# Designs tried in a protein design chat: VHH binders against Protein BPS1, chloroplastic (BPS1). Part 22

Target 1, 306 residues: Protein BPS1, chloroplastic (BPS1), of Arabidopsis thaliana (Mouse-ear cress) (q9lmm6)
Amino acid sequence: ASSISKLVPKEKSDILTVSWMKQAMESLCETHNGIKTLITDLELPVSDWEDKWVDVYLDISVKLLDLCNAFSSELTRLNQGHLLLQFALHNLEANSPQNLSKAQSSLDSWKQHIVSKNPRIENCRAILSSLVQTLNLPKVKNSAKGKVLMRALYGVKVKTLYISGVFAAAFSGSSQNLMYLTVSNELPWAQSFMEVQNTMNAEIKNIFLSDGLTVLKELEAVASGVKKLYPAIQQGSIDPISLQPLKDSVTELSNGIDLVSKEVDCFFKILLSGRDTLLENLRSMGASTLQATSPKKAAGKNYRGF
Below, E stands for the ipSAE of ESMFold2; O stands for the ipSAE of OpenDDE; V2 stands for 0.75 times the mean of E and O plus 0.25 times the DockQ between their complexes.

## First folded at step 12 (VHH; framework vhh_7sr4_2)

Design n4 (from m1 with K58E F99R M106T; at its last look DockQ between E and O 0.03; V2 from the best seeds 0.00; counts 0 for: pae O 12.0 > 2, placed apart)
Fold by OpenDDE, look of step 12:
Structure n4 (fold): chain B 306 residues (1-306), chain A 118 residues (1-118)
Amino acid sequence: as target 1 above (306 residues)
Amino acid sequence: EVKLVESGGGLVQPGGSLRLSCAASGFTFSNYAMGWYRQTPGKQRDLVADISSGGSTEYGDSVKGRFTISRDNTKNTVYLQMNSLKPEDTAVYYCATDRIGWGLYTYWGQGTQVTVSS
């Protein structure tokens, strides 16, 4: 419950900032790593896991990896846009008619780049929807520890889906990706989650209603800076002092993107490692079973003949 | 069968050092993350340190800077160097391996007692 509440920023204005995104992704990493503690406490052997849980885990993990890849691709795309901005700034600093023309072209290219759609991000909706369809609390019949584990995993899934939905919405510029998850009332944290979700989604929706180029705050700041400089660029004269706000915004965006990218990569690695380890474990178990069932070749009693 | 056997525990004075070892068998050691946990009676088992198959390390906040986890894949052994030991470090230390992934340590050793007392 405490983990979910941390998703709510102190300031409403921090919602859909790169800083918030970093924190949210970091929180996911921590959450998935935090399962270590629970498993340690439960001391639940892998042999006690039902096959159905394993299948669910493998399916979910693949889909989450796909989401991570989509997010990573978008961050890379944003970083490519940053190169256009850098080029523009360089030319703006030169402040010659020829350089200003180049700068303008670069900024136009940047704008076009930013408004373009990323197919991987657009596909996130389908992935998220698929995950939501399987969002159920598995019934565990004969294991109290198993029940606890499944509840925890359910919670982790809920949190992961919600945050992923927010990311998908932010990157796509569409509120349609926002998740409205329904959590079972049997869970003690359900009400708290629902409240957080409602609060966050309401604020996010408000952001989407804005007339900005994007819903990402730092990116919007860059866009705004560009917009402010455009008339001067067209007039062929720029005050070097007037470039500083844009420079600052571009730097902030770039730094933020890098930080988010690192966290996404971290999350990807966590998921991949988990999946790979499970698969290896299954292989090892299978091999052991095969070895156990291999009939001890009856040591042929060499009937030494007489 | 997965087997983890801890050794190196004992009684030590505050400020002293111990080195724990965990010998692993029954699985491809180099492919899996290994971890050290500790538990006191009546309390939860806490992460002390873990090391990934690739060598990345993580430490509990209380032991950061004092403890070092390492592994020798040629010996199928994970180590915990414990320096500057404190009475608060007194616990049963468990070796674990992550066989499921995502930080799910599901195989444990029997544990080794570490007692820090003047």
Scores: ipSAE 0.005, ipTM 0.213, lowest interface PAE 12.0, mean pLDDT 85
Fold by ESMFold2, look of step 12:
Structure n4 (fold): chain B 306 residues (1-306), chain A 118 residues (1-118)
Amino acid sequence: as target 1 above (306 residues)
Amino acid sequence: EVKLVESGGGLVQPGGSLRLSCAASGFTFSNYAMGWYRQTPGKQRDLVADISSGGSTEYGDSVKGRFTISRDNTKNTVYLQMNSLKPEDTAVYYCATDRIGWGLYTYWGQGTQVTVSS
């Protein structure tokens, strides 16, 4: 199908760029909004759902919220490095021996900051593995509407798992988070997905074989610019015009991190809203009775404990 | 509630042109990708063209350069301009919207017949 193929950018150099990551996250937002609209269009109120359909939705959503938190944490951490870069640029522009020494120290600190590990990103592999272990297309007992919903949720899970795996691999700097999903052949999009996955995984693996500091293109561009300036810093002579390529790459990085962060936040809000709506509907149908008589409720983990 | 109504099909001679229209209702048209598919008897439905919510287009190889997809969000309508028609373009043409994205689930209209012959 045509829309699946759009995940593969026209240029190989656009893989793991800000533009690609932003577009991938936008696509997830559209998909998760679409499932909410599908539930309404099917006229299949939550009261008519089998417990296993509720469990599928809730399992997907809570684990995706955890992934979003991890991604936002990493983007915040990377953005904090911007202060070190700005301090370095300020001192490079001043161009005295004291200022160049301060700039080099700040750039060294930035490098160490960027390569440090984020425990929340390290946990993403466990979350993704759990979702993959439960990646099955449930059989539906004589409900045409239920079959539509379960097939849609399966596809949503596949798409989200793959894109989240790419993000987790990129943020961790480890190809071990890059996964190969096998999907049900009965679905009309399955062949197109497998082709996209093969193309994307091949190119991403090539990026991981690079000797660079990071696999994130905009971060690597800054790192490369820093490396190119070190001889001039040693020599004690910096022309402001020679700084312009580094300044441009720092600006592109900062703007890019902000754009991806906004899309991850948008995705988080969509997931949270959909989950809250489902749980509220479940509480409205029976939870007032359950709240009065029983402490146990399968669907109430977060909101009873928030 | 989703309703897609195709029009503009008919009989046309080889080399001729047709313009298909698809009027959409029951959803926020501007938020979703729209597409045209076609089916001949005994074959699968083939993608002819699609257009994203932002206006980006893609075409099947057999129609590229001859067909143009477009949309008018003020009229909730997607169009397929079909030029240089060939007998192999004879099919039932279906308007479609991808309600979830990625082609995970597609709603179709009832179709309009296009016949290209003498």
Scores: ipSAE 0.012, ipTM 0.344, lowest interface PAE 8.7, mean pLDDT 80
ESMFold2 (binder alone), look of step 12: mean pLDDT 83; pTM 0.838

Design n5 (from k2 with T28K; at its last look DockQ between E and O 0.59; V2 from the best seeds 0.00; counts 0 for: pae E 5.7 > 2, SAP .681 > .668)
Fold by ESMFold2, look of step 12:
Structure n5 (fold): chain B 306 residues (1-306), chain A 118 residues (1-118)
Amino acid sequence: as target 1 above (306 residues)
Amino acid sequence: EVKLVESGGGLVQPGGSLRLSCAASGFKFSNYAMGWYRQTPGKQRDLVADISSGGSTKYGDSVKGRFTISRDNTKNTVYLQMNSLKPEDTAVYYCATDFIGWGLYEYWGQGTQVTVSS
């Protein structure tokens, strides 16, 4: 019942819903805001940071911004399909042979649209792999506050990598993209995280094995509703009562995509703000150090974002 | 500079009580969740209880109803009142701080031994 275990919803069937994805992204926003609060509460100004602590923070943040851009682009792509669904529903309600033909064409276009590949999502594996290759717990010998900060950043990195990996696997539609993180056994929470990861990955793999068009549940609900209507479309007549479940699922999908998109944008802004603040502090230290005597460490600390 | 110091452990008969204290310094105590974990030899540390910065509490199943966690933000101290102690409660008890709020408990004290023996 720790905050780590909140990634596992009470009902396992809620894994890979857009509602769960919204909640997972909210959790990332809260976690990343916590790093800024921690730095302040430890009274550990950037001027006291070792160079390797700065490097850890900057490497994490730039790659996470790239992931957010990829996720937003995929959510936008999925949302663009909404016009095809609305056009189809309008024509299904009109229910003439000509209108049913237009609806079928639009639904076929929608199905082709949602299965198409997004190159930014295809690139997420490389970004995540790069972050995993640098996933380590740095030794901090001479600073209790530095040890706390580096352990906190490591935990935040693990949480963020896992959630981002699930998003990337879900959006790519490939179970081969689901990653398995191995974390430092020094940390007392490591076993709890591994248990959560095992539970989540098992359920996600089960979802990938199911016979469906997509693994995103609200999107699959729409796809299933469309599939159920095809025989009636071919027969040339739609029972108006049978249309309401599809209309409801389309609305639920659209609302869910909008909510997840807003949370991804929130996460992006938190990451960008934190990165900009760090870089401004490093520039100010460089300027301040150049005004003072004996500044041997200052010359190499002008970090700019990638 | 960051310190967590546990005290109050000892030898107790079954059915007895102990109160553990953890004095914290070097960080803004009132902002962070605090927890008690315990470890028997050769096993991982298990959650005993934790308490959020706002005072909300959570307990491990084996101690619920017998143990009470509390905090005093004016003294930067977290407490564990342990009642109706059983031999199974014998362990080293550790105080910990959760700086990020995700249950990561990034900093730990040295521990205090609790022994329940008949």
Scores: ipSAE 0.114, ipTM 0.599, lowest interface PAE 5.7, mean pLDDT 82
Fold by OpenDDE, look of step 12:
Structure n5 (fold): chain B 306 residues (1-306), chain A 118 residues (1-118)
Amino acid sequence: as target 1 above (306 residues)
Amino acid sequence: EVKLVESGGGLVQPGGSLRLSCAASGFKFSNYAMGWYRQTPGKQRDLVADISSGGSTKYGDSVKGRFTISRDNTKNTVYLQMNSLKPEDTAVYYCATDFIGWGLYEYWGQGTQVTVSS
């Protein structure tokens, strides 16, 4: 079971790595699959749901989909940057004055690309803020199953918001997106969560204090590798052996981004599926109600004429 | 209604053994992870042991090698076998369930007192 405590890596330096991000997103996928299982196990038909529960679910699901789209967009953007790096590496290997010039231009373009802002990521703050504003444990009356469901949904929302906030902060390069959630004291896990949040946020803040181009470790490694090669590029001669560290970093970044992207896509699909299932159930209920209200066609008294 | 009821607590001498039981009801027991926590007055609840739906177990460092968590899905019961008990093991022990599977157990029993004293 992916414990939220596992979000705290053994090594502090592993926070905001692509590996960590993959694991965090995977954990979200597991959590959201878990809630689906719970809903099924509770055998609580949608017809028994209060309207407010449905509304909350639909609102949250849409906003989470938007966040996923934003994250996917950023990962795609990073992959586009990868193409620039590949082109640069290719030209660096050729090691002619003309090729070196092209390589430098490509690397400069990459730097500019990486520091550019993604409007979708910037919008994550607003989405997250909206979700936080509605972060309340609903009071459920006269439904034991409903209480269980609402508590579970509340927990899922808390976890999702926190991790999404970390992603938004990491991708934006702004700690302003980092969430400090307050969990209801009525919940027995509240203290544990707060501890994890505090620990993680403290480390993340430390990462943001670094003078790097980015807070993503693997991306920063690439940036550092590029920086180290600039003098040689400018001198017009590169030792092929000196390219290997950058090649390795670029490969690691690319592989990591791909893995994170897959998990984000998985999460998107899980959210979409859940939403679609709910909407389908609502439609079916509506149809049943309409059928029930359809006046029994008065059996035409066949007045067989005498 | 989800209900967790602990039993098996009591007074035991150092080096003794106890077996705690937690009877679960109100949910499909076999699908969810179960855990044991303990708490002393004025301190936080600490994880003693947990067991996944698939039977994977985790233990707190202080109880490794001495305590064993197990489950019987046919009885909707989770057990904590406590051997080689120490005075430091004195606490209220709580049973908990994790419905979401994220390790932050949502439901807790009322607890059972375990006292290890000479």
Scores: ipSAE 0.472, ipTM 0.761, lowest interface PAE 1.2, mean pLDDT 89
ESMFold2 (binder alone), look of step 12: mean pLDDT 82; pTM 0.824

## First folded at step 13 (VHH)

Design q1 (from s20 with S56D K58E K64E; framework vhh_7sr4_2; at its last look DockQ between E and O 0.57; V2 from the best seeds 0.00; counts 0 for: pae E 6.3 > 2)
Fold by ESMFold2, look of step 13:
Structure q1 (fold): chain B 306 residues (1-306), chain A 118 residues (1-118)
Amino acid sequence: as target 1 above (306 residues)
Amino acid sequence: EVKLVESGGGLVQPGGSLRLSCAASGFTFSNYAMGWYRQTPGKQRDLVADISSGGDTEYGDSVEGRFTISRDNTKNTVYLQMNSLKPEDTAVYYCATDFIGWGLYDYWGQGTQVTVSS
């Protein structure tokens, strides 16, 4: 449970940072890749899966892909604000009354841009609710290895739903997307997860109670820097040294969003690859059934365990 | 059949020692992290110790310095050496594996009773 405790950062101020979001998504990528290794190690080919497991897997995977698309859409939207910030910084450096007026207008546009609602993020609640409704630890009576796989997939689903709920809450600015999952008590990690969830959710709710412009720490740092400069902009005098903290926060935000975007893209690719591998194996099963004299498929290959 | 079988529990006096063993079968043992949990009546299960596939160990605060987790990949076995036992160590001890690699220990055995009488 040390790894699950690492989801809670040592410093509470690191919750809802871009660094935390990158690490959380990186952890999801590792977890979903681990399912591929497990299927191979258990020697549990898709031909041994019940049809209802296949149908559930395909439905769940498309919903997770939709969540990734929503997250990527929001990250792209936030990145589009970079141009408004750069235009503002350029004009603040020029520091004439005309340039300061242009900078103020651009910063006002940026503020309006970042608080705008993203319809794809608003839809995440429906996607997450649908996934929660199918969150259960199924009974597997006919396969000990199937039981191991279903328990592992349950844990993967719990982790994915919780982290996705935190992302959806952060991007929407609404704690209504925050997950309160109940997990099966027969799993030894259940108590540890519930404690992590309770700790994280309490801290995230405290962040939502603050009166900042946003709950994303790097984005709020930019917003705070803009606020600190606003009186000087209106008075027509900017000390160029006072711009450097804002410049630094803008760079940190842009770099952080890019890193999180790359990890979301990695997760999308892992989900898509897993889905494509399953569909390829199902097509091969159908072809093998129609070609009754066909040689048996090669067994034991890594990367063919879905 | 995937199995985790704990052994080595029993009754011991305070200050004594026990060594728990967990025999694993039905999967590639060396690929996965292993852990020990314990549960006292009326309380939730607590992580006691875990060991990664690469041999990195972590311990619960209450057992640090007294308990040692180890693994023997040639015997598919994980061990818990329990020294300086205290009455509060009395519990059912469960062996578990982390098939996912995130510390979501998702498969476990039936457990073995450890009783430390005063």
Scores: ipSAE 0.088, ipTM 0.539, lowest interface PAE 6.3, mean pLDDT 82
Fold by OpenDDE, look of step 13:
Structure q1 (fold): chain B 306 residues (1-306), chain A 118 residues (1-118)
Amino acid sequence: as target 1 above (306 residues)
Amino acid sequence: EVKLVESGGGLVQPGGSLRLSCAASGFTFSNYAMGWYRQTPGKQRDLVADISSGGDTEYGDSVEGRFTISRDNTKNTVYLQMNSLKPEDTAVYYCATDFIGWGLYDYWGQGTQVTVSS
């Protein structure tokens, strides 16, 4: 079963790996799809929703799409960096003075690229903050089904915010994006969530205290590999065997990024589909109301004058 | 309305067995993970066992090998077979469903008392 405890890897060092990120995002996809299923199972059509629920959903969903776009942009940016690495590796393999110089330049460009800020990621803090400000469990009166739905939506929001915060922190290289959410104690999972959050956040903070170029483990592995090769590059002699660790790291990073990217795309599509469905339902309701209010054309009594 | 109704609790001697049942209604039972938790007064609810919609099971460390969780989707019921019961197993046992994929479950039954005593 999908468990919040699964967000805590067996090894704490697995936090902020591309593998972990993939799993976390996949979990979000599953959760958001699950809400659609729940709505259907509860037989709670949009027509029975309070207007405030609809508004909240529309507001939250658009902000989540923005976050998703930000994450996608960063993953794309990282992939662009991969091209620099590939070029560098190619030149390193040639092992001529001219090629080594080109390789070094490419690696320097890569470093600069990686440390550069992504404005979309920087904006995630504002988006997350706005969502947290509205993190409340709505009171539902006279609808048992509505209560269940609202509790579920609240849980989904908490899950999404927390994971998104971790992503934003990881991508920005700033712990400021890390969320400390307060969950209503009325919810049975509240205490367990808080414990998981505390455990994960503590570990994430420790990672941020490291002297690395980045907090992403696979990216840091590449950085470390590059660092190790610099002396040889500068000396003008590279052992081909010494390139293999970097090659492996670059490949691992690339593959991981691709997997995370796919999950982010999936999440985006799920969010978009949810919004579209809701909007379509609202339109259909509006049309039905307009049809109901259309005055029955009074059948003109053709008074055939006798 | 979503309902979870536990049954099968009671008093049993150490080494004895009980089978708990939880009847679910108000949702498509087969789509969701189900779980059993237990709680003693003043303590947190602990996972006893859970079962995914696909039938994957997980157990708490203290009950592994003694308890078995199962489900019958045709009856919308989840079961907890408890063997080799110990006094330490004394608790209120709760059935729960996971609608949001937390694995901590967001909807709970009223619970059934299990007492293991000589």
Scores: ipSAE 0.483, ipTM 0.781, lowest interface PAE 0.9, mean pLDDT 89
ESMFold2 (binder alone), look of step 13: mean pLDDT 82; pTM 0.816

Design q2 (from k2 with S56D K58E K64E; framework vhh_7sr4_2; at its last look DockQ between E and O 0.56; V2 from the best seeds 0.00; counts 0 for: pae E 5.9 > 2)
Fold by OpenDDE, look of step 13:
Structure q2 (fold): chain B 306 residues (1-306), chain A 118 residues (1-118)
Amino acid sequence: as target 1 above (306 residues)
Amino acid sequence: EVKLVESGGGLVQPGGSLRLSCAASGFTFSNYAMGWYRQTPGKQRDLVADISSGGDTEYGDSVEGRFTISRDNTKNTVYLQMNSLKPEDTAVYYCATDFIGWGLYEYWGQGTQVTVSS
């Protein structure tokens, strides 16, 4: 079973790897799909929802879509950087003075590209903050099913916010995006979550204290590989064997990014589908109410005049 | 209403066996992961075993090889077969279900006492 404890990798250093990110996002996908299943299982029609719950759901879902878009944009940006790396590697393999110069320029461009800020990622903080401000466990009266649903939704929100915060921090290179969520003590998992959060955040903070170009492990590996090659490039001679580590790192990064991208896309689709379903249900309810209020056209008694 | 009811606890000698059962109601049992936790006074609840909706199992380190978790979806019941019991296994055992995928479970039974004593 997917456990919050699984968010903590066996090796703490595996935090903020593309592999970890994939798993975390996959877990979100599963969780959100699970909520859909739960809603169906509880047989709690939208008509029984309080208006405030609907509004909250719609607001939260839009904000989560925005976060997904931000993450997708950053992953795309990283992929664009990959093209620069490929070009550089190609020129490095040619090992002529002219090609080495081109390679160096490409690598410099890559570095500049990687350190550049993504405005969409920068906006994640505001979105996350907004969501945290509304992080309350709703009180449900006189509905056992409603209570179950609200507790579940609250949990999903907490999970989503925390993981999203980690993503935002990783992509922005800023620990300011890390969330320190306070969970209601009414929930039996609250203490365990807090412990996991503390453990994860402490480790993430340690990663941020490193002197690397980035906090993403695979990206940092590429950066390190590039750094190691610069002296040879400048000397005008590169051993082809010396390129292999960088090639491997670039490939690993690319593959990892693709996997994370797929999961983010999956999450986006799940959110969108959930919204669409809710909106459709609301429309159907509105239509039914309008039909019920349509005055039965009084059958005109055709008084056939005798 | 979601309900979990544990049974099968009791007193057993070291080396003995017990089988715990948890009857679930109020939800579609087959859709969700189920787990067993145990707690001693003054300590946190620890995972003993869990089983996914698909039948994947996970065990705590201290019980691996001795305990077996299983489920019968037709009976809405999860089981914990406990073999080679040790005094250290003495605890209140709780059945739990997870709706949100935390694996910390959000709904718990009342628990059943397991005492391993000579």
Scores: ipSAE 0.409, ipTM 0.742, lowest interface PAE 1.1, mean pLDDT 89
Fold by ESMFold2, look of step 13:
Structure q2 (fold): chain B 306 residues (1-306), chain A 118 residues (1-118)
Amino acid sequence: as target 1 above (306 residues)
Amino acid sequence: EVKLVESGGGLVQPGGSLRLSCAASGFTFSNYAMGWYRQTPGKQRDLVADISSGGDTEYGDSVEGRFTISRDNTKNTVYLQMNSLKPEDTAVYYCATDFIGWGLYEYWGQGTQVTVSS
């Protein structure tokens, strides 16, 4: 089975890697699909849900969709920087004074691009704060299956909020989006999650205190390679073999961003599908309820033709 | 109705063995990971062992090599074989189910007492 401790990489240097972000988002997709399977296994159709469960689900889902849009926007922005890196690498390979000047300009533009703020990411703090304010384990009466479902949904919400907070902190470069979640003590996993959270948050905050250009490791690796190359560019001579580490870092970054983007898109689609399915069930239930519970309207109004 | 019922606890001498059982009902047992937690007096509950739906196992450091978790999907039961028991293994042992993955064990039973004393 999946372990909470698997969120913590073996090496501290692997925290806030694009590879870790891809794996974390992939895990969220699996977890949210697992809720669908659980609802089916419990044979607990939407018609048996309390009204409050429906309201909570719809509010949470729209906010998570907004977070996904913000994350996709940032990933697209970072991916757009790839064109500047590719242009620079091509000119560095040509290795003439004119080409080296073009490469330096493109690398300078890339550095400005990656540190610029994304307004959509800056809004994530408000969305996350709103979701945390509704983080609670509701009491369920007269339904053992409902109790299981609500406890599972609570765990899913905790996992989603924590990982989303890490993403928002990483993309914004601000630990203010990094959450400290307090979870219900009656749950067997509560202490293990708190220990993982303490370990992860401490290491992430240390990364924010570092002297790097960015907190995302693959981006910082490219930035470091660029910094090391600047003296040779300014002296007008590049050893072609010395370019390979930077090329490898640029390729790793681009591939990693594409994979994370795919998983964010997967998560978005899972959330949207779940929301659409719930709304379709409510429409069918409303039509059935209208048929079964709406007495004949012999005296008066035809509501349809307003 | 979802239930987890632990059994097999009791008093045992140091160096002895016990086998705990947890009977599960009300859900599709074979789809989910199962785990054992324990709580010693004055401490928080700790994961002892877990087993995935596919049979992969993990153990806490203090019990590795001494305890074995297993499952029987035809009987909807998870087991904890405890060998070479020590006084520090004295605790209430809880069975738990990980319905959503990620190691968040969202539901557990009422527990069974294990006491290791001379």
Scores: ipSAE 0.104, ipTM 0.561, lowest interface PAE 5.9, mean pLDDT 81
ESMFold2 (binder alone), look of step 13: mean pLDDT 81; pTM 0.816

